# VHH binders against Inositol-pentakisphosphate 2-kinase (IPK1): the designs that were tried, part 31

Target 1, 281 residues: Inositol-pentakisphosphate 2-kinase (IPK1), of Saccharomyces cerevisiae (q06667)
Amino acid sequence: MQVIGRGGANILIDYGDPTWLWRCCIRWPDLLSSNNSYTIKNISYIKDYVEPLLHGLLCPMYLIDVDIEAIRPILSDFILNLDDKVVKVIKIKNLTNNTSNLILNNHFLKSYCSQNLQTVILELKPKWLYYDTDYCRNCTHNAFKGRGTKYCYNQLLMNPAHLELIFGECNIFPVKFKDAMHEYLRNDNNIFKILYDLQKKLTKNTTPISDIKSINDVNDEHLLLMTLRDVTCFIEWNSAENALHVNIIDVDLKPKEKWTHWTKTYSQLTSSQKIYHTSNK
Below, E stands for the ipSAE of ESMFold2; O stands for the ipSAE of OpenDDE; V2 stands for 0.75 times the mean of E and O plus 0.25 times the DockQ between their complexes.

## First folded at step 21 (VHH; framework vhh_enristomig)

Design m6 (from k6 with Y102W H109P; at its last look DockQ between E and O 0.29; V2 from the best seeds 0.00; counts 0 for: pae O 7.4 > 2, SAP .695 > .668)
Fold by OpenDDE, look of step 21:
Structure m6 (fold): chain B 281 residues (1-281), chain A 120 residues (1-120)
Amino acid sequence: as target 1 above (281 residues)
Amino acid sequence: EVQLLESGGGEVQPGGSLRLSCAASGFTFDDYFISWYRQAPGKQREWVSVITSGGDTNYAESVKGRFTISRDNAKNTLYLQMSSLRAEDTAVYYCARLGHVWGREPFDPWGQGTLVTVKP
């Protein structure tokens, strides 16, 4: 048993099943019970509100109870007080091959491939995809933060050829994989289009960020936007099938307090009035 | 414990050549992709080259045609043959196991690296 991934809110645990991983919330480092309570709420939120929007692309996951004694050696490094007898864990499908190697890594994209290059996996963070412009909000935000990412997911949505900018200097990708991706991106039901449309719809149907003055102004649409702007997408290609498999993960309920970050960033970006895109490099 | 130890750095004139080595231990070397990275003064660390377990190679555009990555699985050693060196190649060079799943960074701790200085 080992931790194979760590984020600010969760850890991924390999517990010895090649098909499944344990996803454990560590958002509250003080109390296990707090994390457990959130996890219950989070799963309900995902199943009731998020999954129906994702066109069947949600990664298989479900809630389980894990005995604290089975996971204590791992959790003790992340949670101070293990005050419950069970840990609420999201059992989530392992979307990566154990033989996969990281071949591309940047802020919004990771890529993995098998030892024989017969499997390619993209791990994508489309983030704030819809921004009422031809460019994603991430472009401007990255520029503001001094990041050197030279691609735009919104531009990718508009032009599949933009994929080459995303891949950058990585030439390990099989031609068939690239071809499959181009074909997929031409499909109106690709994951970027789905997320773009969802974010657009929600943005249009809720109050602007600038109108949020307190936590009480944060509504359900805002919460969904918070979630959909932070999902992770996995696209897997294998040479045998020459087909793509898409899964969405990290669809968690966000704290309403995230609105403060929204307003802060909004103020910063509106003051700069910068629109970054790849042609401006 | 996974360990990667870089060596072979030094001072060289423009147009010169240098060969770096990376000694690996603590894991099955031949099962992994291994990469070279470099960090120039005042710049961010950048990827330089990768070699797959099968021997396939890839290079950053800035070093393509000048650098050659190779591996000796029997010795658990990674190499970077650098030729036609330029001033802009001056950096600390690191080797890293290209990682396992779910991390934004290589899982392996970064070693001390080896300094390459290209100057007249």
Scores: ipSAE 0.018, ipTM 0.307, lowest interface PAE 7.4, mean pLDDT 88
Fold by ESMFold2, look of step 21:
Structure m6 (fold): chain B 281 residues (1-281), chain A 120 residues (1-120)
Amino acid sequence: as target 1 above (281 residues)
Amino acid sequence: EVQLLESGGGEVQPGGSLRLSCAASGFTFDDYFISWYRQAPGKQREWVSVITSGGDTNYAESVKGRFTISRDNAKNTLYLQMSSLRAEDTAVYYCARLGHVWGREPFDPWGQGTLVTVKP
């Protein structure tokens, strides 16, 4: 049993099953019970609010109970007090059994290839594809952070040729994969267009972040919008099919308390050097 | 058993150079992509570079232009030539062969690595 991935709030565990993985919340390092309570709420949120918007694109997942003794050696490294006999775990489908190597890693894109270059996987975070400001939120935030990023997923949405800036100088990608991606991006049903449309609709139906003054101003549509701005998309290509398979993960419910971070970031960007480009508004 | 043994680390001044080596055994070295990773004190392990079986390469943005990955298939050895070193390059460096199911980290167990210290 082995941790094979870690984000800020979750770990991904290989427990020996070739088809499934365990995804465990570690957001609250003090108490297992806090993580369990959140996990129950989170899966209900995903099934009730996220899945209907993204049906067919979500990685299959299920809530299960795991006896604490089965995973105590792993979980003790992340949570101080294992104060429950049961761990609430999200069992997620292992969408690929193919072994892949990391070949590109930047702030919002990781790319992987199989040893024989017959499988390519893109792991990407499009962030704010729709924004209700005259400046590009993604580009301005990247500049504020000093990232030097030369690409923008909003520009990719408007122009598939932008893909070349996203891949940069990397020459590892097969030509057939690049061609498949260009064809995919010209299709109105691509994941970037889907996320753009969802973010646009939610933005127009919620109060602006600039107007949030307390936690009571944060409603479920704000949380859903911020979820959709932080998803991870997996795009898998294999040479035999020459086709793309797309799955979305990281659709977790945001804590309402994050509103202070959202408003702080908004204020910081309002005072910073802004990056402008045309958008698909 | 797959074995990857890192060496060549040491202390250098800013702007200096080092060459790291990774001796590989227990698998057909020629058939695999091989990567370098590094872990700075108190930080998560991060990808540095990859070289394919065909010799194509890519690098993390933070090291591009300063580091060069190469391989000698006759010696089953991976190299990382580092130049223009900066304090932020201080880390333990690891080589790796095979990725995880999700592709974020390799399946193979991490070795002890080789320490690179760039004096401030």
Scores: ipSAE 0.415, ipTM 0.778, lowest interface PAE 2.9, mean pLDDT 86
ESMFold2 (binder alone), look of step 21: mean pLDDT 81; pTM 0.818

## First folded at step 22 (VHH; framework vhh_enristomig)

Design n1 (from m3 with P109S; at its last look DockQ between E and O 0.61; V2 from the best seeds 0.00; counts 0 for: pae E 3.9 > 2)
Fold by OpenDDE, look of step 22:
Structure n1 (fold): chain B 281 residues (1-281), chain A 120 residues (1-120)
Amino acid sequence: as target 1 above (281 residues)
Amino acid sequence: EVQLLESGGGEVQPGGSLRLSCAASGFTFDDHFISWYRQAPGKQREWVSIITSGGDTNYAESVKGRFTISRDNAKNTLYLQMSSLRAEDTAVYYCARLGYVHGYEPFDSWGQGTLVTVKP
């Protein structure tokens, strides 16, 4: 058993199953019970609000109980007080199980492949596909953060040819994979379009996040919108099937307390150098 | 036993060049993709470059145009030619046979690393 990934809110644990991983919340480093409570709420949120929107695309995951004694050696490094006998863990499918080579890696895109290049996976974060500003939210934010990102998923949505910028100079990708991706992007049911439409709908149906003045102003639509703006998408191509399979992860419930961060970021970008796309209305 | 041993690190001035080597043993080298990673002090390990069994390559944006990955299958050796070195290239450099899981680093199949220090 080992930690194979760490984020600010979660750790990913390989517990010896090639197909499944354990995802454990560590958002509250002081108390296990706090993390457990959130995890329960999170799973409920995913089930009740996210799953219906992303039906069929959500990565297989479900809540399990893990005995504290089984995971204590790992969890003790992240949580100070292990005050529960059970750890609420999200059992999540290992989406990269059949790949072992990282062939592309930047802030918003990773790509994996099998040794024989029969499997190619894209791991991507589309972020703000829909934005209601005149400037591109993603590109502006990237510029503000000093990131050298040369592609934009919003632009990909607008122009499938933008895919070439995403692939970059990587000559490892099979031609069949690239062709499959181009075809996929011409499909109105591609994941980018789906997310774009969902984000757009939610944006139109709720008050602007920038108008939030207190935690009481945060509604369920806000939370869902911010979740959809932070998802990670896995696109898997298999040479044998010559088909693409999409899984979405990182659909966690955002704490309402994050509204301060959201509004702050908005303010910062308002005052920053703007990036505009001529192809966007 | 899979063994990877990095070498060639050292101190170099900005704008300088350095060539790293990775000696591999314990597996069929020519059948595997091999990658370079690096870890700067206080920072997370980052992917630098990869070369396929077929000789195709890719690079992190930060090193494109400056670094060149290559391999000699007859010698079971991986190389990283670094040019136009910058201070931010300072790191311990690792070669690895295995890739990531869910975007996270492999835990085995890399060497002890070789230190590259770029400073005036």
Scores: ipSAE 0.696, ipTM 0.874, lowest interface PAE 0.7, mean pLDDT 93
Fold by ESMFold2, look of step 22:
Structure n1 (fold): chain B 281 residues (1-281), chain A 120 residues (1-120)
Amino acid sequence: as target 1 above (281 residues)
Amino acid sequence: EVQLLESGGGEVQPGGSLRLSCAASGFTFDDHFISWYRQAPGKQREWVSIITSGGDTNYAESVKGRFTISRDNAKNTLYLQMSSLRAEDTAVYYCARLGYVHGYEPFDSWGQGTLVTVKP
C-alpha cells in the first residue's frame, strides 16, 4: 500500500487493486475527524447536486470506510491527530495506467501519453467559460498573473480551429488524435459547451461576485457555480478504438469562507488591464 | 533495479552553458520515453523536457529554445544541453521514467539529482 499521487487536498493510494484507487482527504492536517466530516459532506454534495448536472461524465467513485489501523502508516505523514477509528475514503476507478509521460505542460493544459503513443490524455481546467463582464475573465486573470494569453478556452469554445494554435507547438501528437479532437469540438455536446451552458445558467440565477457583501450572501448556487469554474477535465484518446473518453474530476464542495478570495480577485481584475475577445457571449 | 543517475551539474554565470547526463540501467532504455524535471528550493518539481523512443521532443515554455534533450541508446544515456542559463534555472535536475495518476503529480521515488547553480 503506497501513496501514488498527491494534490493539494487529497492523496491517491494504491492498495493493491488494479481497477480502483483510494482517494483520501488531507486538507485539514490537524485532525482526521475534520477530513472525515468533510468527505461525508462532499460525497453527498457531489451525488445530490453535481452528478445530475454532469450526467455520467464523472469518474466513478464510492464512499467507503477503512479501518484506521490498515492505513495509519500512510496517514501519519499527513495528519497530526488520527482521532477516529475509521477513515472515510473515496474509492475511485483507476481509468489509466502507464500514460505518465508528460509531452506538453503549460498554464493552459497538460498532456500525457503512453510510451507507444497509443494513448493520449489531455488534462484541462477551463475555468470561467461564461462571464458577465465585457472582458474575458480567463485571459484577464492570466495577464494579471503574468501568464501568457495566446491560448484561451473561450476562444477554443467559439472556434475549433483555435486547437491548431494549441497543438502547433508539440510535434509528438499523433495525427489521428488531433483529428479526433477536431471532430469532438465540432460536436455541440463537447465538454466545453456543457460547462459553458451550466455556468451561464447558474450565473443568471445568482448574485454577482461584485454584490457579495458577507458570508450570508453565499448560497448553494454560488458554491455550485464556483465548483464548475474549477473542475478538471480529462480527455483520453486510444488509437486502437480511435475514440475519446471524457471524465471530469475535482468537483469538490467549496467552503463558503472562500467568498473573500473571490471578491478580492474580482476587485484586482476590475483595476487591471483587460483582455477582450470579439465574442463568446 | 531501475537506476537513473544524474551528473554534470555545477556553477555557471548567467548566459552560460552546461550539459547534464543521465545514465540508465535496469530497463530497456531504447523503448522508453525519458524526461527531465527540476526542483528549485521551496518549490514543487516541474517538468522540463521529454524525448520519445522515436526521438521526438518537447519542452516546457520556460526553457524552449535554450535547452536541448537528446539520447544515446548505445550508451543508455540521456542528455540535457543547457544554454543561455538564467538565475531562474537554478535547481536540482532529475531524469525520470514516471507514472501518471488522474492529473496528480507523480509521487515516485526520486534519486539524488544534480545541482545546477546560476550565479546572480
Scores: ipSAE 0.294, ipTM 0.717, lowest interface PAE 3.9, mean pLDDT 85
ESMFold2 (binder alone), look of step 22: mean pLDDT 81; pTM 0.808

Design n2 (from k2 with H109S; at its last look DockQ between E and O 0.62; V2 from the best seeds 0.00; counts 0 for: pae E 2.3 > 2, SAP .724 > .668)
Fold by ESMFold2, look of step 22:
Structure n2 (fold): chain B 281 residues (1-281), chain A 120 residues (1-120)
Amino acid sequence: as target 1 above (281 residues)
Amino acid sequence: EVQLLESGGGEVQPGGSLRLSCAASGFTFDDHFISWYRQAPGKQREWVSVITSGGDTNYAESVKGRFTISRDNAKNTLYLQMSSLRAEDTAVYYCARLGYVHGYEPFDSWGQGTLVTVKP
């Protein structure tokens, strides 16, 4: 049993099953019980609010109990007090691919290609595909952070040719893959359009960030909107099918306390150099 | 047993050059993509460059135009030629043959790597 992956708030554990992995929350380094309590709330949130919106795009998620003694050697490196007899773990499908390697990595895009060039995986974060400001929120935020990003996922909705800026100078991508991606982007049911429409609908139904004055202004629809603005999309292509398989992760419940960060960021962007471009509003 | 051993690090002045090597054994080197990663003090490991089995390359934006990855398949050796070095390039450099881990940063055990220090 070993940790094979680490994100900001979670670790991914290979426990010896060829089909499944464990995703374990480590966001609260002081107490296991805090992480367990969050995991229970999070899976209920995902099942009740996220899964219905993203029909068929989420991998199935299963909450399971793991005996603390089975996992203690691993968790002791991440959590100070293992104050519960069980660990609440999310079981997910094992999609690791030991023949695919990272070939492009920038702030909102990682790309992987198999050694035989027959599989490509895009791991991307579209962020704010819909915004109700006259400036582009993605591009303005990237400029504020000094990122130098040359592409925007909102512009991809306007013009599939924008994909070439996203891939940049990388020569590793197979031509068949690039063609499949262009065709995918022309379909009205592509993941960028789906997320755009969801973000647009939720934005119309929630109080604008500029009007949030306290934690009580943050309702479930705000949390859902902020979840959808921070998802990670996996687009996998293989040459045999010449088809794309799309999965979404990072659909976790946001803490309401994060509202102060959201309002602070809004204020910072309002006072910063704004980036404008045409959008499909 | 798969083994990747880094060497060639050292101290250098800003603007200087170094060439790192990675000796590979225990697998068919020619058939694999091989990458360089680095880890600066207090930071997470980051991807630097990849070279495919066919010799195509790509680089992290921070090193493009300054670093060149190459391979010598006859010697089972990967290289990283670094030039125009900056203080920000100070890190332990690792070569790696890492598989895809479904959206997570790989959390495996690397070797010791080779330290590059660019004097301020």
Scores: ipSAE 0.521, ipTM 0.822, lowest interface PAE 2.3, mean pLDDT 87
Fold by OpenDDE, look of step 22:
Structure n2 (fold): chain B 281 residues (1-281), chain A 120 residues (1-120)
Amino acid sequence: as target 1 above (281 residues)
Amino acid sequence: EVQLLESGGGEVQPGGSLRLSCAASGFTFDDHFISWYRQAPGKQREWVSVITSGGDTNYAESVKGRFTISRDNAKNTLYLQMSSLRAEDTAVYYCARLGYVHGYEPFDSWGQGTLVTVKP
């Protein structure tokens, strides 16, 4: 058993199953019970609100109980007080089980492939595909953060030819894979369009995030919208089938307390240099 | 046992060049993708470049046009030719046989690394 990944809110644990991983919340480093409580709420949120919107696309995952003694050696490094006998863990499918070779790695895009290039996976974060400003939210934010990102998923949605900028100068991708991706992007049911439409709908149906003045102003639509703006998409291509399969992960419930961060970011971008696209909204 | 041993690091001035080597053993070298990573002080390890078993390559955006990855299968050795070096290239450089597992780096597939310091 080992930690194979760490984020700000979660760790990913290989517990010896090639098909499945353990995802454990460490958002509250002080108490295990706090993390457990959140995890329960989180999985309920995913089931009740996210799953209905992204049905069939969510990465297989479900809540399990893990005995603290089985995982204590790992959790003790991340959580100070292990005050529960059980750890609430999300058992999640290993989406890269057969693709261990990293062939592309950017802030919002990673790509993996099998040794024989029979399988290619894109791991991407589309972020704000829909924005209700005149400037591109993603590109503006990237510029503000000093990121040298040369592609935009919003632009990809508007123009499939933008895919070439995403692939860059990488000469590892099979031609068939690239062709499959081009075809996929011409389909109105591609994941970018789905997320775009959902984000748009939610944006139109709720008050702007920028108008939130207190935690009491945060509603379920806000939370869901911010979740959809932060998902990670896995697109898997298999040469044998010449088909693409999509899985979505990182659909976690956002704490309402994050509204201060959201509004702050909004303010920062409002005062920053704006990036505009000529072909979209 | 899989063994990867990096070498060639050192101190160089900005704009200078350096060539790193990675000696591999314990596996069929020519059948595997091999990558370079680097870790700057106080920063997370980052992917730098990869070369496939077939010789195809890719690079992180930050090093494109400046770094060149290559391999000599007869010698079971991976190379990284670095040019136009910058201060921000200062890091310990690692070679790795394995890439990512579910978006995360495998922690047990690293050599000792070789330090590259770019300073006036």
Scores: ipSAE 0.626, ipTM 0.845, lowest interface PAE 0.8, mean pLDDT 92
ESMFold2 (binder alone), look of step 22: mean pLDDT 80; pTM 0.798

Design n3 (from m3 with P109H; at its last look DockQ between E and O 0.15; V2 from the best seeds 0.00; counts 0 for: pae E 3.3 > 2, placed apart)
Fold by OpenDDE, look of step 22:
Structure n3 (fold): chain B 281 residues (1-281), chain A 120 residues (1-120)
Amino acid sequence: as target 1 above (281 residues)
Amino acid sequence: EVQLLESGGGEVQPGGSLRLSCAASGFTFDDHFISWYRQAPGKQREWVSIITSGGDTNYAESVKGRFTISRDNAKNTLYLQMSSLRAEDTAVYYCARLGYVHGYEPFDHWGQGTLVTVKP
């Protein structure tokens, strides 16, 4: 048993099943019961609000109970007080099961491949595909954070040729895979367009996040929008089928208390160096 | 312990040829993709070539048609045959191992490099 993924809110645990992983919430480092309560709420949120929007694209996942003794050696590194006998875990499908090599790894993109290079997987974080500012939110934010990211998923949506910047300098990707991706990006039903349209719709249907002044101003549309701005997408290509398969994960409920962080970030970016694209929206 | 050791570097005239070797140890060599990189003085490291565990190869545009990557799994050795060498090929050449799915870096192990100098 080992941790194979770590974020600020969750860890992924390989517990010895090739098909499934355990996703455990660590958002509340002080108390296990707080994480458990949130996980229950989160699953309900995903079922009631996210699933209807992304039906058929969500990664298979469901809530299970794990005995604390089975996971204590790992969880004790992330949570101070393990005050429950059961850990609420999201059992999630292992989407990298058919691959053996990591070929890209940066802040917004990981890529995997099989030993024979007949399977390629992209794990990507599109983030703010739609933005209502004159500057690019993603690129501006990345610059502000000093991440040095050289590609933008918004620009990918605008121009499929942007894929070359995403793939990087190491040309390990099969030509057939690249061609399949180009074809996929020309389809209006590609995951980037879907997320772009959903984000746009939600943005238009609710007040700007920057106008939130209290926790009471946060509505369900805000929460959903912020979820969609933070999803992870898996795109799998197989040479035999020469088709792409998409799964979406990390569709977690955002705590309303995060509104302060959202507004702060807005203010910071407003005063920061702006990154503009010639092809906007 | 995983180890990669480059050799075969040296000075050569433009138009000349050189063969680099990378000796691997401490891991199952035939299960890994292996790449060549190079770094010229004052420049960033750049990818040169890759060979998969299955023997598929690819090259940077700057070396395509001139360089040939190969491997001998029985000897746990990677090769780079360089021909039609140019001044701009002058660099320290590194071999690098591609990592596993749950690794942190795509290329998780590097050699110390071997210097290739192309001078008239």
Scores: ipSAE 0.416, ipTM 0.755, lowest interface PAE 1.4, mean pLDDT 93
Fold by ESMFold2, look of step 22:
Structure n3 (fold): chain B 281 residues (1-281), chain A 120 residues (1-120)
Amino acid sequence: as target 1 above (281 residues)
Amino acid sequence: EVQLLESGGGEVQPGGSLRLSCAASGFTFDDHFISWYRQAPGKQREWVSIITSGGDTNYAESVKGRFTISRDNAKNTLYLQMSSLRAEDTAVYYCARLGYVHGYEPFDHWGQGTLVTVKP
């Protein structure tokens, strides 16, 4: 049993199963019970609010209990006080493996290939596919942060040819994979259109970020909207099937306290150098 | 007994050049994709470049045009030619066959790497 990956607030554990991994929350380094409490709340949120919107696309995951004694050697490196006899663990499908090669990596796109080029995996964060401002939120935010990003997922939704800019000069991708992606993007049921529609509907039904004045103005639809703006999409292609399999992860509940960050970012962007382009609003 | 050993690091002035090497053993080098990664103090490890078994390459945007990855299959050796070095390139450099897992950075199982220091 070993840690094979660490994200923002989670670790990923290989416990000996080739198909599944354990995902453990370590966001609160002081107490195991704090991480357990969040994990329970988070799974309930995902099941009750996220899964119905994304049914069939959500990466398979299950809440399980693990005896603290089985996992203590690992968790002791991340959490000071293991004050519970049970660890709440998310058992999640392994969408990659240790031998996958990272071939493209930037802020909102990572790409992987198997050694034999029979599998390609895209890990994408589409961010704000829908925005109610006259400027593009993704492009303006990237420019504000000083990122050199040359592509935009909103533009990809409008024009599938934008995919060539997203892949850039990388010539590692098989032609059949690129063709499959172009065909997928022409389909009205692709994940970008699904997320766009969800973000648009939630945006129309929530208080604009500019109007949030206190934590009490943050409702469940705001949290869900911000979750959907921060999901990760895995698109897997296998040459044998020449077909795409799509899974969504990173659908975790946002803390309401983030509202101050959201309003601050909004203000910074409205006073910054704005980026405009045609949108499929 | 897979082994990847980095060398060639050192101290250099801004605008200078260095060539890193990675000696490989314990696997069929010709058949594998091999990558360079780096980690600066206080920052997360970042991908730098990859070369496929067929010789195709890709680079992180921050190093494109300045770094060149290559391989010598006869010697089981991977190279990274770095030029126009900047202070921001200061890091420990690693060669690896490791991939990302679920978008997570592989946790702390990397070897020692080779240190590149570019004077401010």
Scores: ipSAE 0.329, ipTM 0.732, lowest interface PAE 3.3, mean pLDDT 86
ESMFold2 (binder alone), look of step 22: mean pLDDT 82; pTM 0.819

